# VH-VL binders against p04169: the designs that were tried, part 13

Target 1, 76 residues: p04169
Amino acid sequence: GLPDGVEDLPKAEDDHAHDYVNDAADTDHARFQEGQLCENCQFWVDYVNGWGYCQHPDFTDVLVRGEGWCSVYAPA
Short names: E, the ipSAE of ESMFold2; O, the ipSAE of OpenDDE; V2, 0.75 times the mean of E and O plus 0.25 times the DockQ between their complexes.

## First folded at step 4 (VH-VL)

Design c19 (framework fv_murlentamab)
Fold by ESMFold2-Fast, scan of step 4:
Structure c19 (fold): chain C 76 residues (1-76), chain A 123 residues (1-123), chain B 106 residues (1-106)
Amino acid sequence: as target 1 above (76 residues)
Amino acid sequence: QVRLVQSGAEVKKPGASVKVSCKASGYTFTSYAIHWVRQAPGQRLEWMGWINAGKGNTKYSQEFQGRVTITRDTSASTAYMELSSLRSEDTAVYYCARKGYDFRSGYSYFDYWGQGTLVTVSS
Amino acid sequence: DIQMTQSPSTLSASVGDRVTITCRASQSISYIAWYQQKPGKAPKLLTYDASSLESGVPSRFSGSGSGTEFTLTISSLQPDDFATYYCQQYNSYPWTFGGGTKVEIK
């Protein structure tokens, strides 16, 4: 689930943590595989307008973009 | 040399609170997360919560959400875990552990551990 | 929550034996670590990302597996290896540990 105060969380910037990018197409990371997105990751909790909450401890202070990606991606 | 040094053993009565410290050295404290994990005698390891030492935001296990508070002091490079409303079932060794921030995909495993703090809760 | 089921809970072995410990996840995962714990001490990281050996860990330890079934193998048990071993998933919040496997002297 979504945390209390989710509506007040700022949107993540590129490089927030773990080589995070707001658009998966922008990553050249060796672990990236075509089709991996925040929105199909184990840590994803959908919120609104293509943004969601990430349950990974390094992303608790931001919203992440559904079309984003980071190096700790794990398939749902 | 990375070190995490915890405060000493505590004996508490049921209903009391306990606050355990974890002093970090040998690395940039604000660049790493500190997790708290406990282990009751003869039982499995149980994750309690986490703090981003730089930003100060926390996340807690649902089991502990109402009773655990994790804080840090960046000037002292120290993390704290306070557990309230203690019961005999809270008797355990409490560990702080560092999650690597600038590592490979294994960022959420624990690379350095404190020595542990025994908390005994008895009447 | 992802449940981690570890087997066996205890095993008796002799020095030189090949020992295999199993960990099963309640759903498919990619990120699992194994720890060794000796009495009175903090856990020590052995493997991470299922099969990567932590630096300083003897090569007789190996991790393997994918999906829901993972194993830790000790190829030739040494006296220093009698300990309790735990798996941990870090695929999904909250992080969860297996129940442990105690490797005891036969």
Scores: ipSAE 0.000, ipTM 0.608, lowest interface PAE 13.8, mean pLDDT 86

Design c20 (framework fv_murlentamab)
Fold by ESMFold2-Fast, scan of step 4:
Structure c20 (fold): chain C 76 residues (1-76), chain A 123 residues (1-123), chain B 106 residues (1-106)
Amino acid sequence: as target 1 above (76 residues)
Amino acid sequence: QVRLVQSGAEVKKPGASVKVSCKASGYTFTSYAIHWVRQAPGQRLEWMGWINAGYGKTKYSQEFQGRVTITRDTSASTAYMELSSLRSEDTAVYYCARKGYDYRSGYNYFDYWGQGTLVTVSS
Amino acid sequence: DIQMTQSPSTLSASVGDRVTITCRASQSISYIAWYQQKPGKAPKLLTYDASSLESGVPSRFSGSGSGTEFTLTISSLQPDDFATYYCQQYNSYPWTFGGGTKVEIK
């Protein structure tokens, strides 16, 4: 689930943590594999308009984009 | 076969810098990350930082921030770890390790390790 | 930082014994690996993601657990297994290791 106060979280910017990118197509990270997206990651909790909450400890202060990616991606 | 071969032992004075190399073979170097981990005599393993060999981006442990620099040379398939302002407490075996990856698994773990480089810091 | 506490620090065992090593995390995690280290050698990966056995590692090794408590089990100890074992969390930076468990001859 979504945390209390999720409506007040700012949208993440590129490089927030773990080589995060708002568009997975922009990453050239060695771990990236085609098809990996925040929205199919195990930490994803859908919220609104293509943005979601990330339960990973390093992303609790932002909303992440569903089409984004980061180096600690783990499949759902 | 996958191999990580590190440079030889070093003896340094306090205040000096040391640069350890880690040469990779048996896989596509730019498709994996290289991590650096040290172990002081009788102590636990300590993660220092890592580099994406393809992208070149680094991340360092806060404990080592400002003193550690990790780089790589893609043409030589070699990663480097430089530690500056050496103290006696930096005496340790320094390891490079390759980040494991499987799209069906979780995060970063170390599937292959270099043999280690002993760095001794003494006056 | 996530603290990893291993127990016991040392255990004495005989060939053929079942040995179990425990690792406790200071907060709930999903990503933990186990490594074997012999004197003068680099660590060797045994298991990752709590319970996945690394390719080439003998099936007598297994990892289990979830949340804050994890175990590495050696079902029938072999002479080659006398070593120090370390757990490592890679759930959150900085990645941290346990203090180690030395498995020695009884």
Scores: ipSAE 0.008, ipTM 0.648, lowest interface PAE 11.2, mean pLDDT 88

Design c21 (framework fv_murlentamab)
Fold by ESMFold2-Fast, scan of step 4:
Structure c21 (fold): chain C 76 residues (1-76), chain A 123 residues (1-123), chain B 106 residues (1-106)
Amino acid sequence: as target 1 above (76 residues)
Amino acid sequence: QVRLVQSGAEVKKPGASVKVSCKASGYTFTSYAIHWVRQAPGQRLEWMGWINAGYGNTKYSQEFQGRVTITRDTSASTAYMELSSLRSEDTAVYYCARKGYKLWEGYSYFDYWGQGTLVTVSS
Amino acid sequence: DIQMTQSPSTLSASVGDRVTITCRASQSISYIAWYQQKPGKAPKLLTYDASSLESGVPSRFSGSGSGTEFTLTISSLQPDDFATYYCQQYNSYPWTFGGGTKVEIK
C-alpha cells in the first residue's frame, strides 16, 4: 500500500533516478520494450490522477507517473 | 550543524588518478545527495556528478563520463570522487556540496558546500 | 544544455549603492539559485527558486525574475558584499552555472 505521508510527496521530474521519464514514449533507453509503463511495473501502487507511489528504494521520496518508465522496470 | 569536510590538497602527474573525500556531519547522511563541482583558477563552476548517499546510485556529467567515479561509505558518512587519466587542465578546486531540500532530481540547488580541495596536475 | 549568461562580468560600486546583476537563460526556466563566492572560499547559497531567501542570508539580498531573465539585487551594498556572484539553473540536467559577476569597490 500507500505510505503514510503520500499526500506530501512531490511529483518526480524526468531523470529522478534510473533514467526515469514521465512519459515512456520519450525514452530512448536500450532496455525499453514497447508497453512497459510504471503502472504495469511490480513496484507500482496507484494513488490519484494518474500518479502513484513507487516501492523501489530510489523513488520513495516522489510520486511517479503511471505513463512513465525507468530502467529498473520489472513487469507486474 | 551541517558540515562537509574535504581531504587535503593533492599534486599529481598527468595520467595519474586522484581520489577526494568529503565527510558529512550534522544531518542524516543517507537522506541527501552529494554533488561534485569543480572550479579551475579564474573560471566558472562546473558540475561533475552526484550520488544518492542512501542507495549509492550516481549520475555523471557527459564531460566526465568514463573518467569520474563517485562513491560513498554510509558507515563513515563520507562521499568520494575519483578522477582518472588526469590532464593539466584538470587543475582545479574540487567541491562537494549537499543537494538542497527539494527531493526530486530536477530540483537541485546546493545548500552546504565543503571547503574545497585543490588538485594540481603538473609534470 | 541550458546556457546561463551573466552580465556584467565586472561591476564597480560603493558602499550603500543598490547593485543589480542579471542572469539570462538560453530557454525558459523556473528554478534558479544564486551564490556568493569570496576569494579562496567555497560558494555560499543566497537565494533559490528564483526569489526565496536562504535562512541566515541578510535581507538586503533578493532574487527576482521569470522565464529567461533573472536578477540578484543587493539593496544597500556593504563591505562584506564585495565578492563574485554566480547564478545556477536546476531546471534540467546538466546543472549549469553562469560565468560570474565580480562586484568590486569603486
Scores: ipSAE 0.008, ipTM 0.637, lowest interface PAE 12.9, mean pLDDT 87

Design c22 (framework fv_murlentamab)
Fold by ESMFold2-Fast, scan of step 4:
Structure c22 (fold): chain C 76 residues (1-76), chain A 123 residues (1-123), chain B 106 residues (1-106)
Amino acid sequence: as target 1 above (76 residues)
Amino acid sequence: QVRLVQSGAEVKKPGASVKVSCKASGYTFTSYYIHWVRQAPGQRLEWMGWINAGYGKTKYSQEFQGRVTITRDTSASTAYMELSSLRSEDTAVYYCARQGYDWRSGYSYFDYWGQGTLVTVSS
Amino acid sequence: DIQMTQSPSTLSASVGDRVTITCRASQSISYIAWYQQKPGKAPKLLTYDASSLESGVPSRFSGSGSGTEFTLTISSLQPDDFATYYCQQYNRYPWTFGGGTKVEIK
């Protein structure tokens, strides 16, 4: 589940936390592996129009892009 | 047993290019990153870049961007590092090194190193 | 770039001594390795992820620390341990190494 007030969350900007990028193709992080995306991460909760909620404590204040990536990625 | 075997010593003049090879054996070559690290006499180790031996994707240190090219040949299980526009300051031992984790697992340390290749640049 | 500062640059020790080498990072890191290098040879991995001992490395070697301060300890120095030791961070590109600590015979 989505949290109450999800409709009021702003979209994340690049570098919000943990080397976050809105487009996984833009990352130069050593941990990145081809195919890793926010939308196939264990913290992902789908919302609307390619954006979702991230249950990781450092992303609870934003929406993240499904095609995005960050360094705390964990496969679903 | 994992082994990385490098090509022999090179002596070059300023302005030349050098290409060092690193032949891997004892593991699945295409499952690991290979890094290149150099060490000038009496100096610290300096990271140059890496190649994903499977996909061929490369990443270079900013200091070497534009002069270094890292490639690999999957059929020969060999990685290569070419450094162009050589200067006397490029005199160093050049090492190839394997990341300890499969590239699919992300970040890692260097678990196996080649024996090193001395490149001497002098006029 | 993350700067790795090692201290001391040189230390003199005797067989049987407990040796401690320090590495300080210019920013907080979690991923650090320690290597041993003998003259004319490639570096050899000792520890990784701060405190994990590489397979085949003697148990007298140990890594510890977190944040910005890390140490490599040799609990009882052996003749084979006189070498230069380097720390390395692999937290952020570019990978960076410390300046080295040479452990030499007292």
Scores: ipSAE 0.007, ipTM 0.662, lowest interface PAE 10.7, mean pLDDT 89

Design c23 (framework fv_murlentamab)
Fold by ESMFold2-Fast, scan of step 4:
Structure c23 (fold): chain C 76 residues (1-76), chain A 123 residues (1-123), chain B 106 residues (1-106)
Amino acid sequence: as target 1 above (76 residues)
Amino acid sequence: QVRLVQSGAEVKKPGASVKVSCKASGYTFTSYAIHWVRQAPGQRLEWMGWINAGYGNTKYSQEFQGRVTITRDTSASTAYMELSSLRSEDTAVYYCARKSYDWRSGYSHFDYWGQGTLVTVSS
Amino acid sequence: DIQMTQSPSTLSASVGDRVTITCRASQSISYIAWYQQKPGKAPKLLTYDASSLESGVPSRFSGSGSGTEFTLTISSLQPDDFATYYCQQYNSYPWTFGGGTKVEIK
């Protein structure tokens, strides 16, 4: 699950870590494949209003967008 | 060695379209993005958009959206940039550039550039 | 959009001089590259990620800075270095370039 204090986490900005983008359509990264999204990634924990928590160590300080993407994407 | 070779200079009338090519060699074409950047005489460099050469998805600068189309041909290892409804202010040198990926920072920059294609728009 | 402002627009220098070019971003960034451009030629990458020197670029070139203020320094100007220099942010789209600094013979 969601960590204690999740309600106080700020929303991620593009480029927080690992070429993160809030809209997967905005990535020019060669590793991207059609249909990959934060919300279908192994590290995703749904939270509220299209935002979620990412269990990857480099994203524990922010909320990530379900429609987003980053280069360490791993399918759920 | 990595090379990006662009098509030759073009002279167009206002209202016409131009299609510039950028042929890649010396690397796996589908593993990198190709960006397009232009420079009007005496002006700054201006980013236009990119294509993921592998997947084929594109992103365009808001300024050029609706007039620019970027495509690629994986069999020919070639990217294309087509600009329509040409105006005199579109007179510029158009460059293609390869975006590299740096594992340490996780961010990318242009490591190789084409030689540029001069497009002149005059009546 | 992140605005990149370079200064000076032109500087006159002699061979052997230490040259410093400044680039200011309208907001805090971490990812900036510097390019050299000679008349009629494509830009050539010099530094990236603020301070990383591109392979094959002479060690007299160095980048520094953080936040909103960044610099490119040429420690001992050579004849081959008279050119226009551009900074570029790749922190967020759209990617934007500075207005350029022309380094010309004094």
Scores: ipSAE 0.008, ipTM 0.660, lowest interface PAE 9.6, mean pLDDT 87

Design c24 (framework fv_murlentamab; at its last look DockQ between E and O 0.05; V2 from the best seeds 0.00; counts 0 for: pae E 10.0 > 2, placed apart)
Fold by ESMFold2, look of step 5:
Structure c24 (fold): chain C 76 residues (1-76), chain A 123 residues (1-123), chain B 106 residues (1-106)
Amino acid sequence: as target 1 above (76 residues)
Amino acid sequence: QVRLVQSGAEVKKPGASVKVSCKASGYTFTRYAIHWVRQAPGQRLEWMGWINAGYGKTKYSQEFQGRVTITRDTSASTAYMELSSLRSEDTAVYYCARKGYDWRSGYSYFDYWGQGTLVTVSS
Amino acid sequence: DIQMTQSPSTLSASVGDRVTITCRASQSISYIAWYQQKPGKAPKLLTYDASSLESGVPSRFSGSGSGTEFTLTISSLQPDDFATYYCQQWDSYPYTFGGGTKVEIK
């Protein structure tokens, strides 16, 4: 679920943690595999307008973009 | 509990097409990519391509681009691979496989495989 | 394309032997998996990095290596281990497999 105060979380910038990008098309990271997106990740909780909450410990302070990616991606 | 069940063996003539199905159960189908891999008799495994079951994006091995079409039906939890313009060299067992991922290391692998579908191309 | 070359192509061994299978990549890679395949069956994942075993894989199996050289070792061969083994790279498209190593009984 969404945490209390999710509406106040800032949107992540590129490179927030774990080589995060707001657009998966922007990564050339060796671990990236086509089709991986935050929105199909194990940690994803949908929120609003393509932004969501990531339950991974290193992302609990930001919203992440559903079309984004990071190097600790895990399929849901 | 995770299971991939493929359609039965096919015998085809050169120039025909074949469509192999791969029905998934025991997991959330839309959360994983399905890859297709074939193995001709006595030969190594050959990767053909994949589909992201969630949003339908595909990637094909360059040697198959143009002859291979990979699709899915999310309501049936089923992926399909169609190979057109069949040649005798396409005689092989065709496998579907789910791509697993270890989030801590970032490694990928085929953790579950279908039973295989023999496609024989003979005049 | 990254070429994966396995050696030996065939290996004869007895129960209890230590068996080592080598896979060489045509360029440095970071991501390799090993599979076991028995006749008429789909491949089965053994390892997905140099040292990580898939759940339910016996501890006598181990992977190692880096760069261009990778090995799969069976520390004490058992009757159930007579099969063909394949390596696969996950570094770049197309995801290529090695030619296989058939482990046969002496």
Scores: ipSAE 0.009, ipTM 0.665, lowest interface PAE 10.0, mean pLDDT 86
Fold by ESMFold2-Fast, scan of step 4:
Structure c24 (fold): chain C 76 residues (1-76), chain A 123 residues (1-123), chain B 106 residues (1-106)
Amino acid sequence: as target 1 above (76 residues)
Amino acid sequence: QVRLVQSGAEVKKPGASVKVSCKASGYTFTRYAIHWVRQAPGQRLEWMGWINAGYGKTKYSQEFQGRVTITRDTSASTAYMELSSLRSEDTAVYYCARKGYDWRSGYSYFDYWGQGTLVTVSS
Amino acid sequence: DIQMTQSPSTLSASVGDRVTITCRASQSISYIAWYQQKPGKAPKLLTYDASSLESGVPSRFSGSGSGTEFTLTISSLQPDDFATYYCQQWDSYPYTFGGGTKVEIK
């Protein structure tokens, strides 16, 4: 679930953690495979307007973009 | 297994354009980014830009902005680098390289390189 | 841009010598890759951290360092090691390489 205070979390910037990008198309990381997105990752919790919460410990302080990607992606 | 094979040497006049190809084989082309790096004779390696082979999105070094265009053809598993408004200073060997990474460390590196394409710009 | 400075630019040593090539970044970076380039050939990956060697790379090569100072060590230098060595940073675009160290066997 969504954490208390989710409404106050800032949007993530590129390179927040684990080679995070707000647009999956912007990654040159070799682990990336076409179709992998934050919104279909096991850590994703949908929130609002294409942004969501990421349950991975290194993303608890930001909102991540559904069309984003990071190197610890794991399919839902 | 994995191979990147580039097109042959080119000789161009100042002001012309050149388009170098890089044909990939032995892996799923759309999974890996292809980067372009050049090396003038006796000089250092110089990064030019890259393309996401699946989505086609590109990023370029500011030094080449406006003169370089990187594209790809997924059906041919081929990446292209076109450099326009050529100058004698653009004489170099141009390489394509695949960006890989190590699962243990998470560190990235260029794991496979094309053989290089010599582009000579002279009048 | 992160500038990568290698030293020495040229190194001559005897077979069997232990040689060290240094690479200094203009700012702190997380790691570097080292490449070997023989005349007329594309660069070949040697190592991307202190303990990892690419498959097929002789064990006499090793990388070390952190922050702004990194080294590539070749123990027991051999004639096959005649080449230019380059470091490269991965922290930010544009990706940058060192100026190269040409290793010549006397």
Scores: ipSAE 0.103, ipTM 0.774, lowest interface PAE 5.5, mean pLDDT 88
Fold by OpenDDE, look of step 5:
Structure c24 (fold): chain C 76 residues (1-76), chain A 123 residues (1-123), chain B 106 residues (1-106)
Amino acid sequence: as target 1 above (76 residues)
Amino acid sequence: QVRLVQSGAEVKKPGASVKVSCKASGYTFTRYAIHWVRQAPGQRLEWMGWINAGYGKTKYSQEFQGRVTITRDTSASTAYMELSSLRSEDTAVYYCARKGYDWRSGYSYFDYWGQGTLVTVSS
Amino acid sequence: DIQMTQSPSTLSASVGDRVTITCRASQSISYIAWYQQKPGKAPKLLTYDASSLESGVPSRFSGSGSGTEFTLTISSLQPDDFATYYCQQWDSYPYTFGGGTKVEIK
């Protein structure tokens, strides 16, 4: 679930960790596959307005964009 | 141990600005948000805003929007709160506080507080 | 804004007394914290939810409630407990505190 104070989390910037990008369409990462998005990743927890919380340890301090992507993507 | 040490008392004239510092120690500064809360004499605690010490993102209470600026110096593990256009009603003790969280329950709390800084605004 | 109303504002009690402080929110909330403050000192965290106590807080303190009504109870008041207590909500901005309840010696 969502941690308390999720509303106080900053939005992740590109390259926050694991080659994260807020727009999957912008990545040229070799591991990226079409259709892979944070919102359909096993670490995803929906929050507000297309942003969510990522349960991966390296993203617990930010909000991530549903249409984003990172190299540790794992299908739900 | 975790400590937040604030700068000393301030005496200001109306219209002036004041900048209070909050030096953190005993933990990784960039991993927690620092909030500022004030308390006028005999009044309730009043939340002013926060800063994410790592990223520098801020959020302010609408009541102080335009007058308050919260910043941080990661190299000094110090957060700052500047309040401008001071008025007599800004006379209060200003506190910095670390926001803690329980990932299990999803609750937040202010687990550590600075000792407070008295700011007196008078002609 | 969510208004937090505490009652009573002042409470006179004796050592050993059972003390109950109430905090009412202007709308339903899920996240509440309670703090203890002594004169000239910063607030001290007591509990960060309706029922859990912060580490080191005596078991005589307990929290309860849900929705719009929450209570902090001191089962047997001790000399160290005379102070002002505040509730606070974390549900929405701006974060707001109750008006405080001063527990003083009778």
Scores: ipSAE 0.015, ipTM 0.759, lowest interface PAE 7.5, mean pLDDT 93
ESMFold2 (binder alone), look of step 5: mean pLDDT 91; pTM 0.934

Design d01 (framework fv_murlentamab)
Fold by ESMFold2-Fast, scan of step 4:
Structure d01 (fold): chain C 76 residues (1-76), chain A 123 residues (1-123), chain B 106 residues (1-106)
Amino acid sequence: as target 1 above (76 residues)
Amino acid sequence: QVRLVQSGAEVKKPGASVKVSCKASGYTFTSYRIHWVRQAPGQRLEWMGWINAGNGNTKYSQEFQGRVTITRDTSASTAYMELSSLRSEDTAVYYCARKGYDWRSGYSYFDYWGQGTLVTVSS
Amino acid sequence: DIQMTQSPSTLSASVGDRVTITCRASQSISYIAWYQQKPGKAPKLLTYDASSLESGVPSRFSGSGSGTEFTLTISSLQPDDFATYYCQQYNSYPWTFGGGTKVEIK
């Protein structure tokens, strides 16, 4: 689920945690594989306008972009 | 090349259901949302809902909630929109559309559209 | 729902004219796109995020505005530009479109 106060969370910036990028196409990380996106990751909870909440402990203070990626990606 | 190809025109009676398909090619299907937008003759575009092609999650406009069902088949790279309990005012061209890339805006817009499917509802 | 109101509904113009189409949102927004639609065809994206020009779209098209008032400008109208134009907000669900502005030949 979505946490209380999700409406007050700011959108993540690149490099927030775990080599996060708002656009998966911008990553140069060795772990990246084509097709991996925040919105098909196990930590993703959809919210609004292509942004969602990430249940990973290091992302509780931001919204992440559905088209984003980070190095702790795990398929849904 | 990114391409969205929709199924052909349909003629339905009031009370029936219609299912329109949208076949995607030229990109990784499971990485994008597919939206459905309709346009009645001479009227504005109207957003109906979307599906996340990767995980199958959907979001529907309140106006269509309960009547619209959006699904996808990942092996066929195809999205479907089914509208039930058809009325004459559902006569419209139905479009599928893919969201665009622009992480800086923090939101989505429609960068590629299907050709449209005319659904006519008449007695 | 955020209501998008376009003006004018129809405008007549000549090739070479500067054309301005306005879109007003019922509440303050930051995220708006503009589309061109020709009869019998799907809409084509022109601008997004208020002022960003989509790749491949001629530079004579530009978007501007903030808050509740946004405009699409065609600096020098070409024959290929006679079409209906729609604004769309993607600031809040449900995403909503304006009523359209038909640009027709004078």
Scores: ipSAE 0.005, ipTM 0.599, lowest interface PAE 13.8, mean pLDDT 86

Design d02 (framework fv_murlentamab)
Fold by ESMFold2-Fast, scan of step 4:
Structure d02 (fold): chain C 76 residues (1-76), chain A 123 residues (1-123), chain B 106 residues (1-106)
Amino acid sequence: as target 1 above (76 residues)
Amino acid sequence: QVRLVQSGAEVKKPGASVKVSCKASGYTFTSYAIHWVRQAPGQRLEWMGWINAGYGNTKYSQEFQGRVTITRDTSASTAYMELSSLRSEDTAVYYCARKGYDWKSGYSYFDYWGQGTLVTVSS
Amino acid sequence: DIQMTQSPSTLSASVGDRVTITCRASQSIDYIAWYQQKPGKAPKLLTYDASSLESGVPSRFSGSGSGTEFTLTISSLQPDDFATYYCQQYNSWPRTFGGGTKVEIK
């Protein structure tokens, strides 16, 4: 679920953790596969306007973009 | 040690296609992306595209979209770049280069390069 | 696209000289690499992340700078250093290179 205070979390910047990018199209990471997005990752919790919460321990302080990607992606 | 070895020079007529190979050794081929960069005589280096050697995903420069195709053969540890509809201005040395990785940013540069393949397009 | 402009385009120097090559980006960037290219050869990585020296590259090479202006310095030019040098931004796609600086014998 969404954490208390989710409305106060800042949007993630590229490089926040684990090679995070706000647009999956921007990654050249060797582990990336077409179609992988934060919004279809097992850690994704949808929030608002294309942004969501990531339950991975290294993303608890930010909102991540649904069309984003990071190297710890795991399919939902 | 890391080595990228490219196929030999090619002479092509306008309208033909050319396919350049890049054989990798000294590392796990599927763990690194391979980029393609060309350099026309006396000109700057120009990025063409890349392939994720493990997953096979590609990304191409807008300037080459529709004419370039990058592929790989994991069993041969070889990447390929095919450029179609050749014009005289495609005369250049074509390089493959391995993705280097900046862990701070997650972005990439090019750490090891093939020796280059001269492609000459003339009638 | 981020445009990379190098100066000078050609530089004449003597062995032992301190050589400085400049690269300007059309917008603020954090990530730049420098390459050395000798005639008929592939480029060789010298520095990345603006100032990080690639393993095996002599310590006389150093990168510096931030924002839009970056430099590559060779503290004491050696005969093996006469070559063309290129900067490359890797802040965004597509990756773009400078026009090159040819370091030639004075």
Scores: ipSAE 0.007, ipTM 0.642, lowest interface PAE 11.1, mean pLDDT 87

